# Ledger of designs, part 2: VH-VL binders against Peptidoglycan editing factor PgeF (pgeF)

Target 1, 264 residues: Peptidoglycan editing factor PgeF (pgeF), of Synechocystis sp. (p74606)
Amino acid sequence: MTMGDDLWGWQNINGSPYLTCALLAPWPHAFFTRAFYPQLPEQLITYLDPQGKAFRVKQVHGDVTLTATEIGQTPLAPDSTHPPADGIISDAPHQGVWVASADCTPVLIGDLIGKRVAAIHAGWRGTKARIVPKTIDKFLALGSELKDLRVALGPAIAGEVYQVDPWVALEVGQSVQAVQKLATEEQQWDHLSTMVNPPVLPDAEPEKYRLDVRRINQLQLLELGFAQEQIAVAPHCTFQMEELFFSYRRTHTKEVQWSGIVSY

## First folded at step 1 (VH-VL)

Design b07 (framework fv_burosumab)
Fold by ESMFold2-Fast, scan of step 1:
Structure b07 (fold): chain C 264 residues (1-264), chain A 125 residues (1-125), chain B 106 residues (1-106)
Amino acid sequence: as target 1 above (264 residues)
Amino acid sequence: QVQLVQSGAEVKKPGASVKVSCKASGYTFTGYYMHWVRQAPGQGLEWMGIINPSGGDTSNAQKFQGRVTMTRDTSTSTVYMELSSLRSEDTAVYYCARDLGIAVAGTEPYYFDYWGQGTMVTVSS
Amino acid sequence: AIQLTQSPSSLSASVGDRVTITCRASQGISTALVWYQQKPGKAPKLLIYDASSLQSGVPSRFSGSGSGTDFTLTISSLQPEDFATYYCQQFYSYPTFGPGTKVDIK
């Protein structure tokens, strides 16, 4: 989105660039670039809040979001020092919540009144399973109101380059209620490919499509009743911006960048 | 300690249905996708489908569309695979297998770190 | 569907031998390939993911390499417990498996 472009700004720490979003200005936050590798959340939080404690999970491409307290109460993932989940919500001041990405969408959320924050890892499976709407439901259960939430969808693989099989595009698209309610798959394909800023784009290779996962997450938020002005979608593509971001689709290597936000 | 324990061997007549269970323990059940994979005697591995234990959403291989149903029960940490209209060529060991979501952050894995012991389903007259 | 072939279909080897198994994909799959070991009467066990990453707890004598369409699993010094069938699997799209390579005692 052109309007969303005005919300995103580059910052710098010791020559290394990171991205911030104006909608999240009340909270210390960052979408860090590859320049910060191999620093982990425990080191990166010192750039945002010297008093902050970092929370992270073992990401499993699911739909589970844990509070900071629940992280301490959840059994550890095998071969990991962290419990399995793909989202974290703060429940005290000075808690930094973090997600790693290398193409999947990092989603950062803040509550203007309730002062809680969240970080979500939303790849295509998590998006299909509606992790972002489920996390919003958890905010509401904790006392937040929809009108007070601000959501930023960060750097991720762009629809223009994310080649997928037809079933992936269709099943992720069906997570949008307006699509799911259409009577036939033919109508669902038509809607996904012809709507404003379509999340499904044609591909040069026969029997392939391009999928915009960030757009699907934006559509899910709009269906929950979010106003356009509460949502920022980054224009940055992790696959195409090689100098700034790791991309699993591009290299199939283990390096990731981190995104985080700190409560107060 | 992660463990996937499957139901016992079944013998079925052609045309019947079979429902195989897979009970998970030692991890957060809703945090990992579960797959079903089968293996006919002396043959290789064949993927059947995937289920999200949290939301219950599924995707099945085209070959099994209309015959396979996957479900879960979060209160018992159990996934189920039901195969209908059984044929002699459905004779196989059926495995549940957990998706390796812990492989690499920012990726969508479709491979398996823990497997059930297998359930032998024999379809014969 | 992405088809995988393995070579050889079977081989006989002695303890201490270097064993090489190849897997070929019908189209480019980058490094989206996994190797499993299956012993008779047992479920498969994950050995290598992302073409070359060794799974925790798997001995260092196992290694994987390759990208695109051609992949290799190597066992540098075969041990008695390594006699098994080995399968490659792609995760670039819905999972498909190679037909397997049986490693038998000479």
Scores: ipSAE 0.034, ipTM 0.580, lowest interface PAE 5.2, mean pLDDT 89

Design b08 (framework fv_burosumab)
Fold by ESMFold2-Fast, scan of step 1:
Structure b08 (fold): chain C 264 residues (1-264), chain A 122 residues (1-122), chain B 106 residues (1-106)
Amino acid sequence: as target 1 above (264 residues)
Amino acid sequence: QVQLVQSGAEVKKPGASVKVSCKASGYSFTSYYMHWVRQAPGQGLEWMGIINPSYGSTSNAQKFQGRVTMTRDTSTSTVYMELSSLRSEDTAVYYCAKEAYDWNDEGYFDLWGQGTMVTVSS
Amino acid sequence: AIQLTQSPSSLSASVGDRVTITCRASQGIGSALVWYQQKPGKAPKLLIYDASTLESGVPSRFSGSGSGTDFTLTISSLQPEDFATYYCQQLNSYPTFGPGTKVDIK
């Protein structure tokens, strides 16, 4: 399903709300809200799986996804205790994989048969670089089948408020293969702005556009052959839902919320 | 070694075109945007445009629209900036600069080429 | 287009002095402000990004602050190698640079 409030449910721990998705029901998972700040994945995992081990990376807005094992084998990022990457795939039971966000799209994935899970940080740059399709390719290389995957695109800045420069909108749009194959930039703009649920929206400011990054990620997944029923897109906007989410676009502060999923 | 190496100085007549190259090494060439910035003698920095080395898509400052063409060659990890219909006011040092990003998607130029002096005179 | 202004346009200072340079944007840019140092005949060098994050290898005497429209670069104790022109830049939209502030020796 492309859209549906019924797929998304609010849960509570000690009065603090967090979001879950019905498509990911087989796995302990959460899209945590600002109420859990400043708890880190190592603490948050105890709410999902007391036996779980948390894995995280130094997010660099790239296209690299590492397995839990590869995280231990990859050189650390400068000035960090974690290797540089923007996605993590589990490769054993009881592994929690985590991504931070404050407007960028947190993507959680589970494999119903292969039992592996993933978390991906997909801002506009990672989306342009096709991190989600590349992570799906890695699932397939590890033995997963597309039909068994379930994907949830969590709370992120909504297209209605995400003002960007034309070159950002066009480049992120060009990450959709159907768009990239069009002969001219004029045709690419037309397609991005007139298709069903267009990912590029007009803006009142003459030299600006509004970009729906979650929609672009959904289009990338559909291109890979996912059925709509395998994909859930959260209706929640981090910018507009100030009581529940941090938003860098709104406040320009470094506070984040975490999203994670645990393998079994 | 992470570096950007630009082509050598050029002397051109008004009305000519100039094509400056910028060769990247030591990092994933297609993973980062490349920008072109110029600086007239004794003046400040002026942004000219941006190229995505992966897709080849470009966006140029309005002042240079129609005169500037940016291209890349992924096999040699090189970007090019061609400026046509040169005027004496185009006399400047031309720089390529690589864009990097912090954790919140804010860009900055972390690596610059050494610059290419282009002199336009009769 | 977002215009950036810098103050002062130039200053003369002595080694050991505290130097403050300001950059003002014509509209809000959050923390999307970068500072560069440029020495004569050289390419600009990154000092600070995201308004206040010091680039690796840049001395701790350099610091940045501000958000929205008003930003400041501070050099707490000026050294001989710090005599240069300093530029602010925004990347909240198409990149634009401030006109520069020249820091010269007395």
Scores: ipSAE 0.013, ipTM 0.514, lowest interface PAE 8.3, mean pLDDT 90

Design b09 (framework fv_burosumab)
Fold by ESMFold2-Fast, scan of step 1:
Structure b09 (fold): chain C 264 residues (1-264), chain A 125 residues (1-125), chain B 106 residues (1-106)
Amino acid sequence: as target 1 above (264 residues)
Amino acid sequence: QVQLVQSGAEVKKPGASVKVSCKASGYTFTDYWMHWVRQAPGQGLEWMGIINPNSGSTSNAQKFQGRVTMTRDTSTSTVYMELSSLRSEDTAVYYCARTPYGDSYEELYYYMDVWGQGTMVTVSS
Amino acid sequence: AIQLTQSPSSLSASVGDRVTITCRASQGVSSALVWYQQKPGKAPKLLIYDASSLESGVPSRFSGSGSGTDFTLTISSLQPEDFATYYCQQFNSWPTFGPGTKVDIK
């Protein structure tokens, strides 16, 4: 089950709040709030590791995760400063990996034995495309073992307020293997809306649904064989906690907050 | 062609206010943030602040808090910088300059890729 | 606030010379450093971003290196059009500029 408030703690720098997760205690990490805007990863890493180098990508709402080395090796389009991707895995010490969000789920991962870390930007498109499982596959290919991984799904738009069209809810839900294997779409809808902590919630508006993207990502991780105790899901909603977080659904502006984690 | 065109030179008395304009063309105005930077004669560059043209939100350097106001008009793709309570040490060339960022609206870079030509503001009795 | 220092404050060099300018930050700025060229009476022009990336349209004789607190701009073979003042700027915090290095061609 979701660890929620049991693992999540608020910290402050000069009165500006940021969030940490106890499952990630071995690594310098933070889910920064809007109070740190407009500071970028290169600035924010100094709060976590002054020796660290920050890595980020041009987020495109896709399913690609790059290692820090691969970021340096990727040819850039003219006038581009960062390669397109939505996840980053460290492959050396003192590398900070960062993702921006304003409703999409920031996912931070650490490997207790292999010491590598990752940051993933998981909106509904990336979740449908299974970016988190693909990133876990990349950890395993690099020598990590599933039992050593710890995953925190940070502040994002909550299912209770994330109104979507039926096709979005269904297609994101179909990314879960247990759902995909059901014979009919009717059975898929039934499963998504009646299971324990259902990721698809009813909406008052006809022909609309509410979607819990963090819950879908949690289900994908559980299907890979993660124990519940390896996964933390933040109870914080970016849409509802407007004093603390930017939310694209609320304001349709480009302001974002950053989440990052540093290898050692 | 991306271009920033600023208003002409101004001469003001101490205590007055000045409002400098910067008109953008050749790109989507609301997709890029805009800095204001000044340079006193024979001196280096000094950052004044930044405006988000989409929302109108601003952040100003502490030295200019209470004296600088940045605004924009999306219908004319123009940003404005107004500096009040002018002193002789405010004599400078004032530049607007664009913050680069790629196709993703979630990337922000606080350096300047395209600069206006500058507006000389002279404060004298 | 992050302070930047540049050395030298000014230099004179001949066409074809290798010119090196240093920028030092009062605290770590990762790779969040850029270099501008400013010619007399003109606005600054971006040369290098992210410490070492060459801006499109800028001649390959310009290069940048460094990370953390120590950064270098190099002009491998100085040309007459390179007469200018060069500024570093960090964006690891609110933007701050170095004091500039003036390059005079003999």
Scores: ipSAE 0.015, ipTM 0.460, lowest interface PAE 7.2, mean pLDDT 89

Design b11 (framework fv_burosumab)
Fold by ESMFold2-Fast, scan of step 1:
Structure b11 (fold): chain C 264 residues (1-264), chain A 122 residues (1-122), chain B 106 residues (1-106)
Amino acid sequence: as target 1 above (264 residues)
Amino acid sequence: QVQLVQSGAEVKKPGASVKVSCKASGYTFTHYYMHWVRQAPGQGLEWMGIIDPSGGSTSNAQKFQGRVTMTRDTSTSTVYMELSSLRSEDTAVYYCARWEDYGGNSLPFDYWGQGTMVTVSS
Amino acid sequence: AIQLTQSPSSLSASVGDRVTITCRASQGISDALVWYQQKPGKAPKLLIYAASSLESGVPSRFSGSGSGTDFTLTISSLQPEDFATYYCQQYNDYHTFGPGTKVDIK
């Protein structure tokens, strides 16, 4: 039984629920819920691969993705035990790559042939900076082929409730090349608000909009040539599903849930 | 539509305490952090601390540890900053300013209160 | 703690001049930098956020650039109403303001 569409399914460990995606079935993976707080990736990986080593970064809402090897070679972020980045790609077997979220989109990726996996933290800033396309470019540079990649966009704040200022909606929308190429900002607004499954939604408050960050990331992937069947978008909203997920927009607290995927 | 309205000017003796208020309107009070920033006459801006109006959690600059207390009342959409053991060096205009800054929509100090002059004199 | 420095500390320029103000962080702050304008007797006003994004209602002659540790605010054609002190602020780790740059029009 699933709580989402055909691709998404709930699993349990000792009554604590976590989410999986059928597109990522070849890899041990999970989008963990708040029930697993305060466990960290080093503990959570034992549920996925007892031989696995966990990799994580100091998330800075940027556009940098590091390989597991590069993490060991990159200087630590100030006052942190981890280097600054928002994405991780595996480069050996038994490497678990992890990102934290509480509204930002966790993106998990697997390569069916090259065996590489990735985890990306994609909030509005990272999405504007095109971290997901940049990570895909890095997969290709490492020898992956686009047709072999499977992408899951996990639980995040839904567009229906994510109130933002106009500049945020427009600048994140402009990260989509089809939007960027339109002659005027008026045309860009029109396109973002009237296209199929529009990423920009109206808000009752004057001079405010609602933004679907997962939809923007999906559009960026489609621009790269991904087929729709290679991409899964979770229907789960972290803000609205408070029993299952932490949401910074809802509570303004620093608790997070983790999402990870393990190479083989 | 967004407004931050602060309490009026105050004159205090050294060693006293002052409590400045900042009433928010025109937005969802709990969705934005509120910061306190001060400015001594002819000097630059100095960050004092932050309060989360939702949970009431606070964090303040080390310089003000033990002397500043920030609180909020969600029923009136008001934040308060209380500074104790006042010194002449605390003479300044005190501002509240809203901010959202955690993994989502990071809005800078887009709206500021009008400022509250606090004068500390013998 | 992250320290911000601004240069110059003050400048005088003529109407129509291109003015450049720099802000340097003691460590990397990505694009987590904001620019404010403060006129005498007034609260600061937001100009630029995320290093380069222009706030709605701010004239297009204002622009920001930079990332990491080095940031610039540019006024392409200085106007009389631009007489003010300009502050940078980082939000990568707590909040720190630069010391300000005073712009006088001559």
Scores: ipSAE 0.013, ipTM 0.419, lowest interface PAE 7.8, mean pLDDT 87

Design c01 (framework fv_canakinumab)
Fold by ESMFold2-Fast, scan of step 1:
Structure c01 (fold): chain C 264 residues (1-264), chain A 122 residues (1-122), chain B 107 residues (1-107)
Amino acid sequence: as target 1 above (264 residues)
Amino acid sequence: QVQLVESGGGVVQPGRSLRLSCAASGFTFSDYGMNWVRQAPGKGLEWVAIIWYDGSNKYYADSVKGRFTISRDNSKNTLYLQMNGLRAEDTAVYYCARDYYDTSGEGYFDYWGQGTLVTVSS
Amino acid sequence: EIVLTQSPDFQSVTPKEKVTITCRASQSIGSSLHWYQQKPDQSPKLLIKYASQSFSGVPSRFSGSGSGTDFTLTINSLEAEDAAAYYCHQSSSLPYTFGPGTKVDIK
């Protein structure tokens, strides 16, 4: 019954569960579970829009977002049939944009007025490099207005279990402008660990921290001027919910689940 | 298709400096993290340093912290290792290696260069 | 730092025999362990990634297993071309570390 929990709902196709977000209700969308493996975006889009065309990229944990048109204009990644990028923005109707994850945050975005959508793969490297803010800048350059955007941060590894080295926590934290502006690293650590819903949590193991990558992405969006009501953060942890999600941290295998959203 | 070619090794006296280069081809260099790994004559492999795809993150082995600097020029598809304050124990073949990282951010070294020998004479 | 220990240090084997190399980590690393082959005067080459996944082009006689702290590389039928040093490597945390190596010679 709290804000956030009521935004996320389970759906089912032939006994297989998938997750949706109420903020994205205007667009066919899904955060698919492991139950749909090994189906690829080209097959999964038929559950969302039978007339839709699926777009995907070779994810490289960078900060590049391509439009659907730019995907056709970008050189292919080595040993791949897709260009290297970690985000996709639609630029025509009936385009489904997709990202794979197994702990990294899948971010789905829709524009209520401009009707374009995006999918972003945001792991700690992409988050540190500010892929989500860069994608928002691209929305604005294409004519979208910030007030019309709705963002859902999907199932990902939760901060409570995501053990990282101190330098990872600090450098990802420094991607938040309010943190980067602080004079010393000691002040940065203090802020990251004591703010409301802190993105950096203590770890029982010395020389380790736990990092909430979704919280860092939420903070980046709030800094851009998003209202809290425009952002939904999933409470689901890929590492802990093993029946529903693949988690690279748990198994170290390349099996992934897909998240996608279709423009109209 | 993927090639990594190291250069810049040679004989140098203790306390002096050398700069190693690794020229990459056959892949989009700016999309991959890069590592330096060394091997002393007749000994095993020792990890030296890592640099992320965009040059933003760097980490070093304790044995070289404060003396070595890893850097890259993505416009030239080249990785560098600036080695200062060289010691006899730095004598080794230095390899550059490409870091393939998965969703967790952990990687393995899928391609290696041929190596360049650094000999610190004492 | 995470310390990796390999056993045996050295093994001299007749062709077609099975070779088993073990790698032990000082703390749990999940499956973040990789195996490399280094022939004399050559660069290391990736054989097995994430404990059990074969890298492309690697002969099927090579296999890996294990998780947590105990890992094994197996060559089920040794060929003459397999005379090399074998190294394990952990990528669970920085600094990355290698095992000391196992040298496999042909009798």
Scores: ipSAE 0.015, ipTM 0.441, lowest interface PAE 7.0, mean pLDDT 89

